# VH-VL binders against b7j9k3, part 2

Target 1, 255 residues: b7j9k3
Amino acid sequence: MTTEPGDRAWVLHHYPYGDTSLIVELFTRTQGRLGVLAKGARRARSALARIEAGRPLWVRWLGRGELPVLAQAEELGPFLPLNPLQNLSLFYVNELLLRLTQRRDPFPDLFQVYEETIDALCSEPGEGWYLRRFERRLLENLGWAPDLAHCAECGRSPDAASSEHWLYQAAHGVFCRAHAPDAAVAIEAAALVWLRGAMQTRSMPVWNSSLRRCLEQELLVHLGGRPLESRRLLTAYLRRTQPAMTIQKREEHSE

## First folded at step 1 (VH-VL)

Design d02 (framework fv_dupilumab)
Fold by ESMFold2-Fast, scan of step 1:
Structure d02 (fold): chain C 255 residues (1-255), chain A 122 residues (1-122), chain B 112 residues (1-112)
Amino acid sequence: as target 1 above (255 residues)
Amino acid sequence: EVQLVESGGGLEQPGGSLRLSCAGSGFTFSDYAMTWVRQAPGKGLEWVSSISGSGGSTYYADSVKGRFTISRDNSKNTLYLQMNSLRAEDTAVYYCARDLYYEWGSYAFDIWGQGTTVTVSS
Amino acid sequence: DIVMTQSPLSLPVTPGEPASISCRSSQSLLHSNGYNYLDWYLQKSGQSPQLLIYLGSNRASGVPDRFSGSGSGTDFTLKISRVEAEDVGFYYCMQALQTPYTFGQGTKLEIK
């Protein structure tokens, strides 16, 4: 077996293997997703670091086959406690990577975005903005970003200053009202500008719900129509604790 | 790295005016709501005013409403507080702070400037 | 306006011992989204305030794990499991549920 240099990584998923071991799905900076065998990881007082989602690790493995052996795992920083909603968001981000990326396919830019997203989820509750940004960057890195700058039928460009709604159809792009297919859904021109990266904002105003719907439809196409387990659990949690998904608290309080 | 630097404080007579500035660097200024918080000598913290990222919404404490005006110039990464009809009770260190906002509204002030001192005295 | 009341106002503590600061609001700070809009700030002598805890129980970046926030609705607590000399200063709770944002009167933590 050959020894490879170490790498920065995050745990996406793990499951038991044998009596005391784990198979761990890692997202690594330089190798992409990597499945590893963490031998003896389930033993009390294992020498391996805690192998759990949401914590940055420095890892070293042996071999380059389909299931190399995890030789070393060290924590790279403090672990912040996550509330249930933050944990569900972490599960969502990890599930997207597990289902949409291939093992040994590196995405260094996406790795950086992932780290920024997890740091935000762990330390601040701006998760909706960070999740929309992660979804956008994921589609970009996978080569699946749609053309949102022009109507797919006539080539006309959305005007962000206009109150005119445009229409979005997953896998097909955007349409002006005159040329939209019946299956297309309404989206504000400002949301399209944000999706193209031409508008920098952490505030997700009234068009956030439209943006979320369009991104979910786009992701669902690439998921083969099979829904995410994390989204099912999130929806159940939100219905119990908070039915509203988007609010404009400051703008709603009159001055 | 993220920084906020206040300026414009000084000595003024009652009834006078001052304009405070807060220069941001190391982050996308327009992505954040911004806030002014003051602290009178030997006293606690008092929220003064906040402005949304776009500048479209402004909020004021009752004690300054009608006298102070918060504004921002996102092209210059600068926050302002125009203080008119100054009173002795406005004597304080004025801090600008970055206001974290998400779809559920404001939740914390994570980065603070060093403060600028305003003294209102005859 | 939501009134924030802290107790105690002065807290002398021996290094290595735990410390607790209470904060009470005149109205519930629990939003329908499940979060308590209550933050804790520390102001060391001659320095600007710094964020310690946001939304009731979340530690801000760089804050040691000896600091923790708890509570819901109208009663909140900031705990320091083992007080260190560097922890001296004024602690303020703040509600961010609605404008005007309001701070507690502050608690001065001092080493005995």
Scores: ipSAE 0.000, ipTM 0.398, lowest interface PAE 15.0, mean pLDDT 81

Design d03 (framework fv_dupilumab)
Fold by ESMFold2-Fast, scan of step 1:
Structure d03 (fold): chain C 255 residues (1-255), chain A 122 residues (1-122), chain B 112 residues (1-112)
Amino acid sequence: as target 1 above (255 residues)
Amino acid sequence: EVQLVESGGGLEQPGGSLRLSCAGSGFTFSSYAMTWVRQAPGKGLEWVSSISGSGGSTYYADSVKGRFTISRDNSKNTLYLQMNSLRAEDTAVYYCAKEGWYDFSSYYMDVWGQGTTVTVSS
Amino acid sequence: DIVMTQSPLSLPVTPGEPASISCRSSQSLLHSNGYNYLDWYLQKSGQSPQLLIYLGSNRASGVPDRFSGSGSGTDFTLKISRVEAEDVGFYYCMQALQTPWTFGQGTKLEIK
């Protein structure tokens, strides 16, 4: 018995092409990221809705090279409406994959994590634990994750029960207080233990801001110092909904 | 046919301002990052600024940070560079360039405009 | 900042002979995604720059087979297998691994 060759996929992004078509960037289970031409996709509202980000699909494509033709796309599950913060988080996850993974480079474990992340995103508020999990797993799948189990200088291990702050340096790893470089970012020992394996707490950690900062700096190394559109939009959204206090210039600030 | 056409260059005094425009045609403008590169008379190429396809992310050379602002109007297929507090060392031909699409990790410049000349002189 | 160094800065060549230009970066341009973020551009006299090679070794659309790019990490080479009169101009390497994007000094290829 022969079955039709196809793949489970998610739409990361799409762009108008010509009068009626879209160019669609897919994240596939077995082929990695794949760009495809969706001919005539803008003629029908139902076709356009099916190839939107945040929807699981079964896809089949024809042709070779950088832009094969999308031959089939079938919805595999429902998509719930997302609030603005959830939409920004989806854009963030998709933008990371678009910027940091290559076409035709499969990561089956990362594909599973992506699906779990989208499931959690649709069921919970936008900036949740699942984004920190996705960031860590992305770094692991791409071979970029630093050793979080041992101080890079002395080999000492973080203790989650300790109130000790550790220090994180992008591209270099973690350091105990005694061995930290000057440029390192402070992080709780419990945050490092959570990143290594206890990612199923399913609650917003009190150290989420420091954890976000550390992972953002690690990802920025691999983004070539070029920040993400999704993160700039998130900052603008948070300022609009939760404006910061007016900050006066400090008299003592010399440089 | 993909084309980029720059305009807005001219002569200004130090401390003055100019706004450069780059009109794109023949491609889906909002899908590509855009870049400004300059070349001083008799010198090499220098990257000035880049903007993502949506306009959400902007990048600047240290020499122009705080003085130049890159922006785009995707409804008009136009890229802009607002240049304030102009200095003599800003004198150059300014080129706009479109990102190439190998995939979304590329950031090379596959199409360049003809350039527009900016002269800053007292 | 990543510093890009080209050699030679002036390259007189006899028509029909091969030519090569070297580009060295102060840091590795090989990303963990497998790409070398190094591009080559040609600027002919009185013209805008044009793309020749992107991501280390990929020829841009319309670029003749006589042009090739090679190298990885910090050392890159642009080769012209058989120089023609239309190849005269300034050649620039550029890194796009991290901002600020930086160009080499340029190499002037001229017919002798």
Scores: ipSAE 0.000, ipTM 0.390, lowest interface PAE 17.7, mean pLDDT 80

Design d04 (framework fv_dupilumab)
Fold by ESMFold2-Fast, scan of step 1:
Structure d04 (fold): chain C 255 residues (1-255), chain A 124 residues (1-124), chain B 112 residues (1-112)
Amino acid sequence: as target 1 above (255 residues)
Amino acid sequence: EVQLVESGGGLEQPGGSLRLSCAGSGFTFSSYAMTWVRQAPGKGLEWVSSISGSGGSTYYADSVKGRFTISRDNSKNTLYLQMNSLRAEDTAVYYCARGYDFWSGYYPDYFDYWGQGTTVTVSS
Amino acid sequence: DIVMTQSPLSLPVTPGEPASISCRSSQSLLHSNGYNYLDWYLQKSGQSPQLLIYLGSNRASGVPDRFSGSGSGTDFTLKISRVEAEDVGFYYCMQALQTPYTFGQGTKLEIK
């Protein structure tokens, strides 16, 4: 109540501007994405907190234009160095927000999910459940989530106790095996049932790779078919660090 | 309905070559890994080769490495097996099978649909 | 290479009686993801192989509930609770944990 206007924010991306400054893409609790000019941020004695992805900040900005000036930035918690896979997962989550949301479009529920995803990513490295939850919640918040509870053709519901495979088709929904169109990705019925409740679970699903394929296809529809740079880098990283057979049997590296 | 139809088998002499084809229909061909499995007369099943959905990863049994090449043309929904330097022990029925990758999306964990097979006979 | 060993190799069964086939692997097929990479296939005379059980215990589409797969690590069992005439054929286990994929020798189930 007694504090000046400001907001809780996370850095999604930054790039150099001029000799000593940064342009920073922030994801804020109350204003959505916001681009700001961090004057002198690259100087050795800058008054601004270190501007890096994965660091929660309290920020204050000045100006009404497209690129307000970052007047204050203070750390809200300690920064722990991330391993390469954690960094790639963070880049993936941030890249989704940068490409699929607009500046100054607030999503307070999505902001909370983002914070929970970063917390899980740092606490449980290598587990994909938090990324599948983020993807699902992102689609829901943007109004793009398909109905996973019923076959799009016959209305039948997936049964977690069944061994029957279902199929997922981006922009069209899910189908039981009997009604699946040719252009579809196979997925276990139990995986669809799990995904509907994923926001309440904190454990790795055995279908992580299948869920990733389906959700990525849905997201690609909204990305105009242009792939994510974070996913290209993930593929390159996995090829350099592990043999193909070993990678294929490790669900955590499908992220 | 999912269908796999093999062709290209026949009689060949040792040292010769054959190219097998497998035409897939009723599913999105590029989304599935594909496999060749053979069975010699009166013998059990032997895995020969697998290829990922994109064609970017290929795997071979030691007995065929350097002689056989697996490939696919996703625009034609067709899987191939180029068989060079044929030996009498390559005589078998060759099945193509669709692989399902439950985890990674590119390495088959099991083979859910099989073609009817095509016979390869290598003899003088 | 992982060696797969089946027993028995020949299994004569009276219709309506249960049948059990064992499959042993030279290495554990249990992956860190919690799955056993062991599949079962049935090949009827003059026909192509067909998937019966995948990833240890999951029945393939269209497979009757009288078929069940169990086991973990190196020891696996395929059970048929009540054998019917149409169950005649060769049963093969296969490991899919690592290349090369390897099959057991096969078990011939036949009616007495």
Scores: ipSAE 0.000, ipTM 0.400, lowest interface PAE 18.3, mean pLDDT 81

Design d05 (framework fv_dupilumab)
Fold by ESMFold2-Fast, scan of step 1:
Structure d05 (fold): chain C 255 residues (1-255), chain A 126 residues (1-126), chain B 112 residues (1-112)
Amino acid sequence: as target 1 above (255 residues)
Amino acid sequence: EVQLVESGGGLEQPGGSLRLSCAGSGFTFSSYAMTWVRQAPGKGLEWVSSISGSGGSTYYADSVKGRFTISRDNSKNTLYLQMNSLRAEDTAVYYCAKDLSYYDILTGYSDAFDIWGQGTTVTVSS
Amino acid sequence: DIVMTQSPLSLPVTPGEPASISCRSSQSLLHSNGYNYLDWYLQKSGQSPQLLIYLGSNRASGVPDRFSGSGSGTDFTLKISRVEAEDVGFYYCMQALQTPYTFGQGTKLEIK
């Protein structure tokens, strides 16, 4: 229950309800995810018809039930002119929140990271560090983050100055070479050290794709075996764009 | 500290051969595509060749195709350029460079060169 | 092969004033993923090249915000909002849409 009759929010998703209304899934600063009924939102000239993913809002709602009514929505920022892959990244981030968080479970720190992620997605497209930061912070807020500072078996710490590869196993943590299980994925020690510090800086580090693979596998453990729709759409999009492949993309495709 | 150090340059006669090396340190060598770029005296940059992280894919400029071979030894963190049938126009400073290379749901891959070595000089003359 | 053409060849600039360098490609560098595969590099005298901008408009790590890249398709611009003495050198654009990767001929930025 809020003591203030309003909150800053982002639209994660909306879908039709009845003939003229929308159900809007919001991510709010103080109340977590909130589903609201936007009555008449699909009517021509309705103020509520401006509700779209990727736009920050100041919202007010009425009712304490499972589906309160959206009473007020003010746009707090411009429409984001995202290209197709930026839109897929936004959809990915929103889909993670929709599938992995509960309604009315507040995450004020994650809300701040979400806003920083959208800002970085717009201003630094293609850098990717903000998606890894978001994934890590999401896992931390949900109590699912593995300990990246110590080998799960012996307690040894990764050294960022070392060229030693460590091994990552989803649901089990990280391992030094001597204690790694057969199913683990190789990852640079420096990547583990960077990921632990990513929340403290917006700077792009020396990046490697092993971070993406490890975090994706960790998130999949909690998705109940159902694939991400954003991943399906990304795969379909990349398949259409294969004729202009980069050197690394060509190697990934050929293996 | 991410660093690339080239070696193997020198003076050679037309028709001769040279082998350049580039030693990488401070990053996981096998995770990144590597590239050779050259610069003739007083001229601009020319891309020569690139190799994928695993070494499974290689690419060449038309001017060197069939004469130069790019390779890597990931166990030694070293990139190589074998230069055969050298010509006067191969005279240049040769730079090795690391691809920026991160895969992300946003872009896939980026083929920009973020770290460069200091270069090694190759002179082909009689 | 994609041909890259830069203008001007030489760009004398008074310190503190803006500078603009143009790069034109013989075919579109806009990939179907929505990004332009155009990078900008700076080579200072006696030094190795350094990355300034990648994928059209993204600043590389450590590059000051006075540098910006813009453009789409076949016409691209690198802008320096306020030129400083340390910005002197040769600027190159490069297309990374397809191999062989090709550079522009270079633009020499000079003070005064």
Scores: ipSAE 0.013, ipTM 0.484, lowest interface PAE 8.6, mean pLDDT 82

Design d06 (framework fv_dupilumab)
Fold by ESMFold2-Fast, scan of step 1:
Structure d06 (fold): chain C 255 residues (1-255), chain A 121 residues (1-121), chain B 112 residues (1-112)
Amino acid sequence: as target 1 above (255 residues)
Amino acid sequence: EVQLVESGGGLEQPGGSLRLSCAGSGFTFDDYAMTWVRQAPGKGLEWVSSISWNSGSIYYADSVKGRFTISRDNSKNTLYLQMNSLRAEDTAVYYCAKDYGEYFWSGFDYWGQGTTVTVSS
Amino acid sequence: DIVMTQSPLSLPVTPGEPASISCRSSQSLLHSNGYNYLDWYLQKSGQSPQLLIYLGSNRASGVPDRFSGSGSGTDFTLKISRVEAEDVGFYYCMQALQTPYTFGQGTKLEIK
């Protein structure tokens, strides 16, 4: 048996296997998504580091089959507790990778963006700019990003200095107001420039809600119209618990 | 671009009433809590009232409770403040402000230009 | 009610020099979720307030990187690494941990 070289990885998902083991879905720097068998991982005295989402690991595995055995797992950093909204954002990012990427298909650029996204998620509340960046970069890495530089009908270019709203239609691209389909989502010209160029902002843009709607619709096309479980849970959380939950939590903390 | 445009301010006698409006544009109005903040001449900022994205939660400063009513019409992208039983102490510039957080309570990323309310005999 | 206290209330600064404003709360603003519910706003003369820093240390969209927020619990600081002429105005901290939302008294930053 040969041992694969070690790699930096993140846990996307895990589930019990047998009495003491886990099957772990990893997102690795060099191999893309990789499913591994973590033997005895659920035993109290396991030699493997804790296998949980949001934890960076250095991993080694044995075998070249579809489900290699996890031989080594070491923590690469501290795991900080996440609030419910941060946990739902983590689940969302992980679910996108699980649904839209194939095992053994490497995306080193996307791996870097994922790490930056998790870092930002730990330091930022709620739905942040980092989720919009991750969504756009995911679409780009998979070859699914639409042309945002020209109206799909007339070829006119958005002007970031303009207060004019453009319209976005998933799978079809962007449209100036005069040529937009009825089902298209309004989006600021500045948001289109942000999506086309460097995503350098590290703060919540005012057009974040417009970006979220457009990118979610684009991703949903590639999901076959099947909604994400993480988004269902997020919607339920926001509608049921926010804003009442936020006020209730603040008052409980004050006591 | 995000714009919040207040209107409805003016001069009123003590005991009178005014209704302020705030028209929002350039963002999805339904996704955000909205707030009124006031500033008396030469003084600091004072929170007045907040309303959640769906009108399900409403809060008032003790100084205005029972006299002011905050409301919103999401179909018109408009926030309102009905001010009854006005007092001289209500004299201020009233700002409409948008929460930065979608669907949750937060601070304010955008403010309107303000509308002036003067309560004087 | 949570009381917010700013210091200094008047801050004359030479252009290009650093400046800092302190904000203290009567109760901890650190929520169990790990965030400090403390924001900073700038109000320039004749203008509406604008958001500078949210949740303790996060810079708002369009705010220059010379502005930074720090602190936790009851003690917070807004720093400007190199003061420029356009930074003149009143700076306010605000807590959004619980209602009523409360502001500090305001700090007037002016060029000397």
Scores: ipSAE 0.000, ipTM 0.462, lowest interface PAE 13.9, mean pLDDT 82

Design d07 (framework fv_dupilumab)
Fold by ESMFold2-Fast, scan of step 1:
Structure d07 (fold): chain C 255 residues (1-255), chain A 123 residues (1-123), chain B 112 residues (1-112)
Amino acid sequence: as target 1 above (255 residues)
Amino acid sequence: EVQLVESGGGLEQPGGSLRLSCAGSGFTFSSYAMTWVRQAPGKGLEWVSSISGSGGSTYYADSVKGRFTISRDNSKNTLYLQMNSLRAEDTAVYYCARDYEGFLEWSYGMDVWGQGTTVTVSS
Amino acid sequence: DIVMTQSPLSLPVTPGEPASISCRSSQSLLYSNGYNYLDWYLQKSGQSPQLLIYLGSNRASGVPDRFSGSGSGTDFTLKISRVEAEDVGFYYCMQALQTPYTFGQGTKLEIK
């Protein structure tokens, strides 16, 4: 049997293959990441020419190998064009999946969070909470989430009602003030509660800067310290098109 | 613990020199632009100098251009301010501050400050 | 250079009452990316400054929701919905649109 049942999928990435085809990295609901060969996709009249990142698809493929042939792709919802910054956030989320998950390793809960993240990115741009939620849920699904409920040294629990700051150290967990190592990053107790399970809030928490730093460092541990291409592209974009995003470019602004 | 610790302040005569240091810990030092802000006794805040995360770009207040040099050593997580040709009007508490470059989430505020180091220039 | 002007310079407030501080810039701080490059800082007596608001209206990490920033272009406001004793100190606005970064002259908030 060479034909699989259909599945919901999103395009994470694609690149040219041969004269007219694409290799497409899909994130599927039931199969996890899946690489497929989209034959003739680069021909001007091909139905597969509509395959782009940010598009929800219903797909069917032929074969059980690592690179099956894409037999059918149908758009499930409208394509909502993203501005450049929204596209960079999408690339960031997609790059995390490409770097940290394996092909044919399913994560249906993470697939749902991915869809919610794309929805939030389109409807609530600039909030950032959905990126923090995606990062945390990615770590949870991969079995890498640290224990945020207890100090790693003494077992004391953070109290969200307290104004006390705690310390977060990637790969090691959280620490109360008395037991924090020098490399730990300060974070509000309420932010730890939000990370732990209060992630139903659809708004940017006041601790977003601390959350970003902690989660970025945690993800970098699992990336082997290699920087993300999406961050390089974001930096290049900001320096070229939004000069005020850097000290040098702010100085050069003349409007 | 995210923190910045300044050192190197002291008493100096006009025309003298001082070198301030600011040691960062608990964060990826090279990802952030760093800034020096000073405050004269009983006065408000005054920006002195900033340096990009890589150290490739430096900026100075007109009052210190040609006299002060900002630098950093990312391998040591340390920011420096070399202060030459000191004047009485340079008397102030000097603060080191982390100035975020804003690449993701676009945070541009100086969100972490050191305790300050006092520079007194008097005859 | 961009000149930043704050009003009032002295602000006595009864605890539990709202407080409002104005900041005006000599030229627009609104950049072509849609952001206002205006920050607010609080400095308590004998302490280092701390960030309250960045890019006009975004609360910094750990800052209570009773603090809010608003405004665009050349006219900005910092509001405290219910002043508490720990809010006493000097409040400064700062523009980060271009170097030199420039601060307002500061507003001293005091409890009556």
Scores: ipSAE 0.000, ipTM 0.402, lowest interface PAE 13.4, mean pLDDT 81

Design d08 (framework fv_dupilumab)
Fold by ESMFold2-Fast, scan of step 1:
Structure d08 (fold): chain C 255 residues (1-255), chain A 118 residues (1-118), chain B 112 residues (1-112)
Amino acid sequence: as target 1 above (255 residues)
Amino acid sequence: EVQLVESGGGLEQPGGSLRLSCAGSGFTFSSYAMTWVRQAPGKGLEWVSSIYSGGSSTYYADSVKGRFTISRDNSKNTLYLQMNSLRAEDTAVYYCARDWEYSGFDYWGQGTTVTVSS
Amino acid sequence: DIVMTQSPLSLPVTPGEPASISCRSSQSLLHSNGYNYLDWYLQKSGQSPQLLIYLGSNRASGVPDRFSGSGSGTDFTLKISRVEAEDVGFYYCMQGTHWPYTFGQGTKLEIK
């Protein structure tokens, strides 16, 4: 009987090390985040499989220091080409894990949610409901999730059938209209009920934008005041969308 | 103990097909790359094909590319070599070997004989 | 493809005497990660090949200390300090630095 190390993993980030190697930040099922040295990974005839964000891998590593050597990496599935918005959403999810989790701290439930998020991301346009699910599950796994079942002041529960707006305040929870602090942000009661359930949807929710704002503010409380690079890039991209579409239409007319 | 047991060899005519199997035991099969190496009668060793641990990355010798397909079923701890469009030059003993980047081919099967004759 | 050339191809030795086999590659096997992916295998008559040396100089599990590997880049040597009857067979070097994997022609070691 033989037991060997190995794990299913995803690449969160990589950067060059020396002339031919990479330092790779992995998100693994059983070890959490793990930094590894992929020796010779940038050579044309490297024995290691191509390692990029958005690719599922089976990995093995050697050594017990902070930066073990990546001994084996094999791609476990096809890589779908991502459009710019999908790539920015992938960067966002990966950046949240890099900034809010520690190396060698396993979250197997969050790992499963990550895989579900990448699957949905590849099949759907960027900035979809699956990012709200990831954000909520990340907060839950880190012990930061607010109580969404009761008004923080009076204990009343949101009713999904009601058209009433509730109010969300990062780090403080949710409030009914009568008890909301001035700084709270409006959110549909249906969104709060959805966050307390399985977080599955058959169509894009009307409240996706409101929920995005609330969850992003909640996460920002834990980011130490330094904004997310992925969100800065997304804002810049969206501000250029109209000019880019105009150029694209001009190119279409040239055909 | 690590064991590799091969089967599926035999006599076939040119243009025919054979499927070789290699059953692994005594180790975590899904953690290792696997390789097929052949040896023609009275000749040296020749690499045929390799497959990485998850089954998605496959490599072939030019002499067999387009005719042979390597695959694996990690749930059954088994490696396969599907051999199509067989030629007399494919006559050899085919060995299954466990392949790890840092230890080379550290364990080999007993070999299975393939004879391609008219 | 990398061509592996062994010398000599036939090596008769008297029991108890040393033996040396050379392996040359047409291109450097030293990977940028610092490893020479060169292995030595022994195949005894009627048996499967067995690993002797991996990564140029590391002895495989169960291999006697009379076997040693050395070299780097394009020139590699397998040495047996004192040949015994059980050492008779074909010795092959193999490179794993580049696809496709390539073997040397083999060296037949036999007792005089």
Scores: ipSAE 0.000, ipTM 0.401, lowest interface PAE 18.4, mean pLDDT 82

